# VHH binders against 5'-methylthioadenosine/S-adenosylhomocysteine nucleosidase (mtnN), part 22

Target 1, 252 residues: 5'-methylthioadenosine/S-adenosylhomocysteine nucleosidase (mtnN), of Buchnera aphidicola subsp. Baizongia pistaciae (q89aq7)
Amino acid sequence: MKKEIKKNYRIGIIAALQQEVQILFNKLKNYKINKISNITFYIGNIHNIHVVLAKSGVGKVFSGITCALLLQKYKVKFIINIGSAGSLNKNLKPGSIIIPTNVCYHDVNLTAFGYSIGQIKNCPKTFLSNTLMLKLTEKYLFENKIKYQKKLMISGDIFIDTCEKKSLLKKRFPKAIAVDMEAAAIAHVCYQFNIPILIIKSISDSSDINAADNFKYFINLASKNSSLVTINVLQTLFKNTKNILFDNNNRC
Below, E stands for the ipSAE of ESMFold2; O stands for the ipSAE of OpenDDE; V2 stands for 0.75 times the mean of E and O plus 0.25 times the DockQ between their complexes.

## First folded at step 11 (VHH; framework vhh_enristomig)

Design u1 (from r1 with T50V; at its last look DockQ between E and O 0.86; V2 from the best seeds 0.00; counts 0 for: unsure alone 64.8 < 65)
Fold by OpenDDE, look of step 12:
Structure u1 (fold): chain B 252 residues (1-252), chain A 122 residues (1-122)
Amino acid sequence: as target 1 above (252 residues)
Amino acid sequence: EVQLLESGGGEVQPGGSLRLSCAASGFTFSSYYMSWYRQAPGKQREWVSVITSGGSTNYAESVKGRFTISRDNAKNTLYLQMSSLRAEDTAVYYCATHYDLSSGEYYDFDYWGQGTLVTVKP
């Protein structure tokens, strides 16, 4: 079913860390701050776009709660997950941009009951990003000659910092190009509430023995890149159209 | 077009020192994070060190205290001073740049130079 996003609709933007939300926060005008538990919500406008920016914290539960609150409390109609991710692809270095086509859990295993690895009961094998938003994002990136990858990303409550962990993930998810700790949970919540999602990440590390060291020094760069793409995508989306049609059934 | 040309590799005895250089062109060198990577035979490429556009540095644990990354922005050159070299440091060393969208420049983040071979052996 095709639905329409109106310009007056609020967009929810979720990132785990302060560094990841800081740039967007700096662009936020006429904002209010609200805290629910350990989650900070920034309600305001970015370039005349109604935005609720949320710093969720790290991991599936925080990100899930945050997303649910954005959807139910703040009534956002679209979710953008931004921030950093670890690379599972040799061609993705710190700073690289990814816009995943789909996302799933890497720390879920119900294979004993006939489900695919990463699949939750009564859910699709993977959660899909909104195709229209992906295309619009790609158009922006292309027009600005920004290289990117768009493939599967996987999420779990594990920071990947060893070769063994990385290898295992690559074995189980050979198509995955990046790993984080939040995206699948956010997408899952979006799926549950039939809300479209876009994921824009930048690489912070290589998910190996040096992951922690890399992350410390590249998180600002990754945050910057992810945020700037997001800002420009939002501008592009709302620059010439009053309404954007999208498919809410990106659930397979 | 982004170009990175590594040099300074060679054979050295354990405990020895080498200085690698990377000549960069095709982008505003001073605006970007730069890293050294290395790839040993039969192993995956691994990150070694990074220097930010502001001059902050970080190192892999395996080289910390032994290697020093630096840059000369006037010469568009990245350096890696290696000391107390070990057999396990044997690898082809690559320099790399990191994409920064705030630069406003076109960037090929997939680019890798040819690298320079460092062999540490008795």
Scores: ipSAE 0.748, ipTM 0.882, lowest interface PAE 0.7, mean pLDDT 92
Fold by ESMFold2, look of step 11:
Structure u1 (fold): chain B 252 residues (1-252), chain A 122 residues (1-122)
Amino acid sequence: as target 1 above (252 residues)
Amino acid sequence: EVQLLESGGGEVQPGGSLRLSCAASGFTFSSYYMSWYRQAPGKQREWVSVITSGGSTNYAESVKGRFTISRDNAKNTLYLQMSSLRAEDTAVYYCATHYDLSSGEYYDFDYWGQGTLVTVKP
């Protein structure tokens, strides 16, 4: 039954920019390329795991559309969101690895109607990352002595590039360690379709007045780090599939 | 054990110059991006400059044209040449190393040393 699970096992990997997908694309075997509008899908195998890699474009709408297509057109069973993020904490220099436990929006405010800041109606306060995939990722990172941070990450359609914006986000979301423009939207789609998500980001900037310059010079480093963690998580997953039961979808 | 030791700070008049050094040990210095950061009293630590493992450089707008970052991989040393110093450059300066998983070696770079104080007298 474990072998049958592998035959049906398909992972969607989504990032916004070509730099963020390029290393994974270079690792694909027996791949095909499909384009829908400005969204590019690369279908193939990494470490004998069937992968659909998607370049979505920046922001909540692009990433949401792409995630929905991964789920409905390509029938993926798990989503991994990768790429870069801005730091909200001093310990997250460019290149640092973050594996968020949960994500929410920072540009949603329905508090006038009794919801928490960042909460969409009929949704939880935050969207959770899959616990099993988090533990597999932490196992890889721990065994290789790779430092990482986990906690809340927040998303919105704003590139955070001033101390004022950063300070406001830290006040509103004191537990947040990083900010991006995609993760909460992707997690939101996964929540709606009951699909597990793992988020692997690396810091490209400090979300301050130098953020755009940092992004230009660190995006390749951040993309490389998030991609390499992802590749090794896939390798760990493949090595452990005979002895590990995945969520309800993998228990037969 | 990763060690970064900053030196070369001191007091200087506006318009003056200083050269900061950062002696690095405990990791393969040449394989990693290196940065300078600074922290003024009561302010957040801010990025100043980066030099990649390949030698490409960039600077915060506030210091561009006045500061020059460089590295000597044979001596495991990072430098910051500061010129045309201003009162607002007064800060403790720190060097830092950035994680790079492609190097095949992984260190604890979440380290901040004591730094070196630069004081520009008004």
Scores: ipSAE 0.591, ipTM 0.834, lowest interface PAE 1.9, mean pLDDT 88
ESMFold2 (binder alone), look of step 11: mean pLDDT 80; pTM 0.808
OpenDDE, look of step 11: ipSAE 0.693; ipTM 0.857
ESMFold2, look of step 12: ipSAE 0.581; ipTM 0.824
ESMFold2 (binder alone), look of step 12: mean pLDDT 80; pTM 0.808

Design u2 (from r1 with T97V; at its last look DockQ between E and O 0.88; V2 from the best seeds 0.00; counts 0 for: pae O 2.2 > 2, unsure alone 62.6 < 65)
Fold by ESMFold2, look of step 11:
Structure u2 (fold): chain B 252 residues (1-252), chain A 122 residues (1-122)
Amino acid sequence: as target 1 above (252 residues)
Amino acid sequence: EVQLLESGGGEVQPGGSLRLSCAASGFTFSSYYMSWYRQAPGKQREWVSTITSGGSTNYAESVKGRFTISRDNAKNTLYLQMSSLRAEDTAVYYCAVHYDLSSGEYYDFDYWGQGTLVTVKP
């Protein structure tokens, strides 16, 4: 493993809803609870890794604020975004695992100024997931023969629940396999602060007329799957992270 | 290794009834959420109903009150009781299983079999 990931790093884990953080919260040891407005932070340890777990609320603004607080107030060095997503791919059923390689907005359009659909000025076309964390996650999934998909996921402040909305997104973003309301905003904040991000989602619905009912019914299954992958990634990270100690005059 | 075998389809008059079965093998059936999907000719496959490992059920609005999903964990069998059938219910029906990482089993659940054809005569 690379020596750049240290055991004493704080990792921020962010999801929108209580169901999406609950399993990780149950794994925290010696935790403290901090609240800022309606955002709750749980500070503790999972598998001897320092973790700040955050319930952000739904959407780009809530998740962006929460991510910025994780980075600046809690000095988190890595972000993991977990939770649920709607499927844009006909072969993804509720419960399926997604680890997106990249994300972008679906509700941003600056094409009148020469940018790609979904691209914000001064930003790349898509925000990339961290390659090292992707490799660690894929190693865990491969060793356990767990099926997963990687590819583009898109985000916006619209719950996709009609054939028309779904079809439009698939036309504009033909490589996208899933949609959520948080990941691109969190990745955007991480990009601005040069902080690595990993995104682990599980499908809760098919982004069609049944999406709201499926979401309510499958959110617990999706939350369980995304959380279990995350817990095992943390365990893999702990086992593969080396102690790199510098003398008292050198610090990370 | 996972096998799902649908049966019980056939031709029926409007207002009639059919019971579909899905024989499951290659995994611990009782541990997983199970669903029925259907695909009409020229249409995309759509969700019909789900039953959880604990027996809780959910239905697409188009079939609610007419279809009943159930499971027999001792026989590793999923059922769909269909009543008050309409022409719009004509489709190939598929059963499906949903990933659950807490189960300790990680087989390929992404395949689709041949299904069982239900035809509601005009």
Scores: ipSAE 0.617, ipTM 0.845, lowest interface PAE 1.9, mean pLDDT 88
Fold by OpenDDE, look of step 11:
Structure u2 (fold): chain B 252 residues (1-252), chain A 122 residues (1-122)
Amino acid sequence: as target 1 above (252 residues)
Amino acid sequence: EVQLLESGGGEVQPGGSLRLSCAASGFTFSSYYMSWYRQAPGKQREWVSTITSGGSTNYAESVKGRFTISRDNAKNTLYLQMSSLRAEDTAVYYCAVHYDLSSGEYYDFDYWGQGTLVTVKP
């Protein structure tokens, strides 16, 4: 009987805001709290799955640092980025679920050196979500009749709250369906360390003149929806990724 | 199947009032956030107002103080009372339901009603 070495591994879950991590935190058992600078790590179990939940703070730098710490300090094997995003698609309303296939920066421009808009030097044009994890998540969503979109999301250290800003983004990234401030940075770190990433977001606002007000109003709903999908798909992800996470050829 | 049917649109003079209704069916109406959107000719659809399941309300700055969103859960109906109407309020108005996974119900989030036309002109 080949003792299937049940490889125990940790999952990292990252969100920027307290509202975005709160629901998952409430589900944590036997948890410990660690603070590193302004970043809070919640180490515990959800459904007997070892999870490190991290509240990163807003923006690329905080999210990047947080992700790096999850990978290096806590040795997580894959990352789930959760939370809220602004809509760039008329069909995405507050509460809508998105699972981006890929992400890139909207506030990076090295075109002067021949790179595509949003592309970092020596990096791909976009950072990819893990295909298997996406498929597993899609299956869950489908089976539960939850509508979602999966396309490009873009990130930058700019809160999009004007029609002008929104229009510019849509012009530059016509395939993008949502915008946030963290996902690309997290994905970039994951890429750098060859760690798979899944992004599960819910829409908080329309990225227009009403974005700030909508965000305040819908952040709880978006956080709730993102978290619930994450919680419910977590077991499926854990069960089905054990083998591939330890195979260097299938990590990305 | 989720259904949203807007009504109450029409022509009104500037400064006038109009009340829109949205009849909802196919879901537990009382459990969901509801919103009004509008789309003017040649413009993108824009958010107007939202009311939570608990009755909290929010408004776009452009309509704040003039529009009032309300709901009658017993009738599964959403309302938008519009006052002090302006030419810029001319648009097709749409009712929308928001996704809430905690409700235990799932529906087609991309569903929109046909809308109701509001025309503000002298």
Scores: ipSAE 0.110, ipTM 0.597, lowest interface PAE 2.2, mean pLDDT 90
ESMFold2 (binder alone), look of step 11: mean pLDDT 79; pTM 0.798

Design u3 (from r1 with Y106W; at its last look DockQ between E and O 0.75; V2 from the best seeds 0.00; counts 0 for: pae O 4.8 > 2)
Fold by OpenDDE, look of step 11:
Structure u3 (fold): chain B 252 residues (1-252), chain A 122 residues (1-122)
Amino acid sequence: as target 1 above (252 residues)
Amino acid sequence: EVQLLESGGGEVQPGGSLRLSCAASGFTFSSYYMSWYRQAPGKQREWVSTITSGGSTNYAESVKGRFTISRDNAKNTLYLQMSSLRAEDTAVYYCATHYDLSSGEWYDFDYWGQGTLVTVKP
């Protein structure tokens, strides 16, 4: 029996808001808290899995910095981005679960230079979530009879709170099902460092005129749902990704 | 089977009042967030109001102060009391559910009632 090289590794979990990290924080054991600038890192264990939970703040820059620190300072082997998102799909309502297959920026435009809308120079059109992690997550969701959607999500430093903004996004990205302010930046950093990413989001708002009100009201629900899925799938991810995380060919 | 049945719609004059009901069955009603949505002719469906399982309420800005959402868990019924109705409130109103993973129960939002038409006209 080939001794499964029990490689111990850390998982990074990143969300923007306190509400989004709070539930996971409450599950952390033997934790330490580190602050780097305005970013809070919670280092501990969930279900005996070593986790670094990070509250990044809102937006691309904070989330990007946070992700880079998770990768370089804390040497996490893969990233889970959790939290809330706005709906771009009529079938996604507050509390709904999404696990995006890929993400891109909606506030990037280099079309003047021949790039696709949302595409950064020298980057793919979209950043991909890890296929294995998605499949494992899907299996969990299926077995537990949790409905979800798995499609494109888009990110930008714009809170979508008008029909006009929403319509524009839908026109530019007709396949997108949700919008947030962090996921693409995090995925971009992961891409840059060749680290796998999983995104687990729950809907907080409708990305329309009621978005602000919905967000305020449903952020706790979205945070809760996203966190609970994450907590419950964490062991499965840890168990099944040990072999691939250390194989350079399977990281993407 | 999950069922949502809206009722109480009708024609009313501006400034009038109307009470909508949604009878729910096929799930543990008391454990779920419930919401009202509406769809005006030629417009997209929009959120109107939500009440949590605990009874907390929230409203769209357009209806705040005029509409009141409530629930009777014993009757598995959701209510929307509408007052000071305006022409722009004309729409088909729908009852909807939200699921909370912490409740241990799952409900898909895909279950919509048939809706009930509210028409506000002089």
Scores: ipSAE 0.026, ipTM 0.381, lowest interface PAE 4.8, mean pLDDT 88
Fold by ESMFold2, look of step 11:
Structure u3 (fold): chain B 252 residues (1-252), chain A 122 residues (1-122)
Amino acid sequence: as target 1 above (252 residues)
Amino acid sequence: EVQLLESGGGEVQPGGSLRLSCAASGFTFSSYYMSWYRQAPGKQREWVSTITSGGSTNYAESVKGRFTISRDNAKNTLYLQMSSLRAEDTAVYYCATHYDLSSGEWYDFDYWGQGTLVTVKP
């Protein structure tokens, strides 16, 4: 039954900031709160799906630790990373929806050893989002006539807030449309553990001199949009749990 | 269909003032963040100011203290009061709205109108 399947298929949802998790937290039913170090976990149900929602903190290390704990302590079967991102593309206003097909680091450079910019040794050039979950998300967005972008997103431990930094990233990663500080690290952990990932972001700023001010004022809108897409993806997943979860158990 | 009609542009002397208006239709205006952007000749369109659905305001550093954004939800109109105008404020000014999935209205919010030209004479 759906009840039995849900017990075996926990979903981890991870974002860096309280604003980014708050709407999903408000939707949790029968929840409890657990803290490990500075990382907060909210364990409960959304649309009758067992969810572990995590507020990780900012950056690659916090998000990597949080993802590993979701996988090991809470035994989640797949990860959804949500929250905000800076735009690298003029067509992405604050509020715009991003569901990246792949992510990589922008602050890793091992090209001296023959790797691509952003590539970690013994890893692929980019980490891939789960194809089936991307299709579910696109179905929801298409049926509701919601515009979105699904290209490359890049991550690093730098908040991009100058024209010079933005221009350099666009030159090094011409396919990248957005930048954040968490997604590549989370995807990297998922890759190592063969766990599927879906990334749902909304634009909070344009990665320029006004980025910090835009972030302050658009973070709530971006968080709302990424959360609402996620809630609808969970509803779709609940209706299709048997088909989707069985297909996602083995991802390389 | 979303429609945004900017008006109130014109020529002014340095130090002068203008009030821009944006008549909005085709969506529930009061539910959305509204912004002003501008585009000078040969430059990229840049953000100027935002007012949230709740009325909180934010400004680009280049216009703080000189421009005031406001909205009249009863008239579905966004305003930009511009004062102490400078030559670098010369641009076509656009109003814009932002996706908000909680509103239940799913339109093409990537819409850009024709804008309204502000020319600050040298």
Scores: ipSAE 0.459, ipTM 0.787, lowest interface PAE 3.0, mean pLDDT 87
ESMFold2 (binder alone), look of step 11: mean pLDDT 80; pTM 0.804

Design u4 (from r1 with L101F; at its last look DockQ between E and O 0.01; V2 from the best seeds 0.00; counts 0 for: pae O 13.0 > 2, unsure alone 64.8 < 65, placed apart)
Fold by OpenDDE, look of step 11:
Structure u4 (fold): chain B 252 residues (1-252), chain A 122 residues (1-122)
Amino acid sequence: as target 1 above (252 residues)
Amino acid sequence: EVQLLESGGGEVQPGGSLRLSCAASGFTFSSYYMSWYRQAPGKQREWVSTITSGGSTNYAESVKGRFTISRDNAKNTLYLQMSSLRAEDTAVYYCATHYDFSSGEYYDFDYWGQGTLVTVKP
């Protein structure tokens, strides 16, 4: 059954930046490269796991398009969003690992129509990560003594580089521990197509006045940490799951 | 018209080195991913190495540590430095690009050159 799954199923892995996909790229074997506009797809294998790695570009639209293409064109059955995020929690430092339980937009506001802040019309308040995949990831992290946080992350097309912006986000989303520019859009697409998502991020900056400089300095670290967890969790997922999520009953 | 012209192939002894070149024309070379493939007699064509437009590289396990892919964008040339060559490296080596230059659209195939023969024998 494992051999059959390896031949028939693909996992989509999405990151925004070259740094964020670089380590996974280096681990790909016998891969092909396709490019659609500003989006690059790498189709290959990691540890005998069939994957499509995608460099989406920054922001909601690029990440959303990328995810949709992974689902519709490449027929992936599971999405992993990786890369860097800004910290909204004092206990999260550069290099820290987060695996969000859920994600929502911080730049969406339909409260005038009775929706919660960050909530899109006809969507849940937040988009959920897959519970099974989270549990498997947690098990890996625990067994390897890797510290992590598992809470809400928020996304928007704003790079958070001021205390003012950070404070506003913390006020609006007091439970959020990190902020990025892609995860919510990816999760939204997954939700729309009924595809499970896992988010594995590492902190690159503190989302303050020094965010840009810190990002430049720590993006490699964050990318490394996120990628290493991802690579190792892929093994865990295939070794320990019944692969129910990859069955033909799932959409796309 | 996209053109890829491989050169530098030849006969070499085991343990030797060889440098392949691929001259590219008909497209903006610097903007696109480039790869090397090889095909041994009676075998399927196999991927060897890729370099991105940004200069990131990846290698097949069989050549990792021995081969180095590089590019000179000013010369529109792709290179493959081969060292510690083995008999199993004997093959026709092909240069390839991973973009449809005619339309700029997504496609599922590569453009290939004519290839250059590398023979590793005592």
Scores: ipSAE 0.000, ipTM 0.251, lowest interface PAE 13.0, mean pLDDT 88
Fold by ESMFold2, look of step 11:
Structure u4 (fold): chain B 252 residues (1-252), chain A 122 residues (1-122)
Amino acid sequence: as target 1 above (252 residues)
Amino acid sequence: EVQLLESGGGEVQPGGSLRLSCAASGFTFSSYYMSWYRQAPGKQREWVSTITSGGSTNYAESVKGRFTISRDNAKNTLYLQMSSLRAEDTAVYYCATHYDFSSGEYYDFDYWGQGTLVTVKP
């Protein structure tokens, strides 16, 4: 009982915007706040799990820097990326839950040099979410009858807000169901440092002409859904844990 | 099980008015964001308007100033008042709800009803 709760694993939780971290911040106990440049870190506990929560800012560079700081300064052993995403799939309404199996960039194109669209040399075609954590998350969601989607999510430094941009992405990445601006960069950093990642997102818009306006009205709902699912998944996944989740090499 | 029943569609002349209703059941209506969507022949389903659980409203640019979304939480009913109708408003109109973890209800919210047809004469 006490032995179970005393074994704290340092988990990093990262999202771009205050709305996307606020609910987790409100649940953080005995916290401290550190700022490094324009990045804010909240260090404390959620359900007796030692957590470093970070608000990174929008886009690949902000999220990449923030992830690297979580790994190197705070020595976190697992990363969870949360927040909102745009839908590329007409079956996904705002509020829907996404747990991507893999992510890649949509704004990297080295095909002139023989690479796959979205691929950087010396990197896999897509970055994988941790398989064990995915399976445990799926079990939790299934047992609680929470509908979700898994599949590819793509990331780039472009907010997708026209039918033309959306259609181009769907042609280039036909398996992608959602798009954001952070996840692939975070996963890329985790790949380089052999740190497992889990991604939990909720839809805020449909990546079309109304996307910016939908985002404004649904960001609070999407943030609430991604945050509360994450809190419950954390409690479930790390209750009665062995060191197995944090001892495994996450290269595969 | 979530059920949404749209009604109130029909044929109108350009510049006319129509009021759509959506009877909701199987969930705590007052706790959820509600939306109207529409699908014209040969087009993708598109968002029209949203009203939050707290009553804040938002509209697609194409309908702003002409359509008004409202809700009656006591009757579990969503409304869309449409005015100054145009030919491009011809579509099947659907109501929708959005998943909300904090409500404590875990059923599938991806339901789409049959919708209600609005035809504005060319």
Scores: ipSAE 0.512, ipTM 0.806, lowest interface PAE 2.4, mean pLDDT 87
ESMFold2 (binder alone), look of step 11: mean pLDDT 80; pTM 0.805

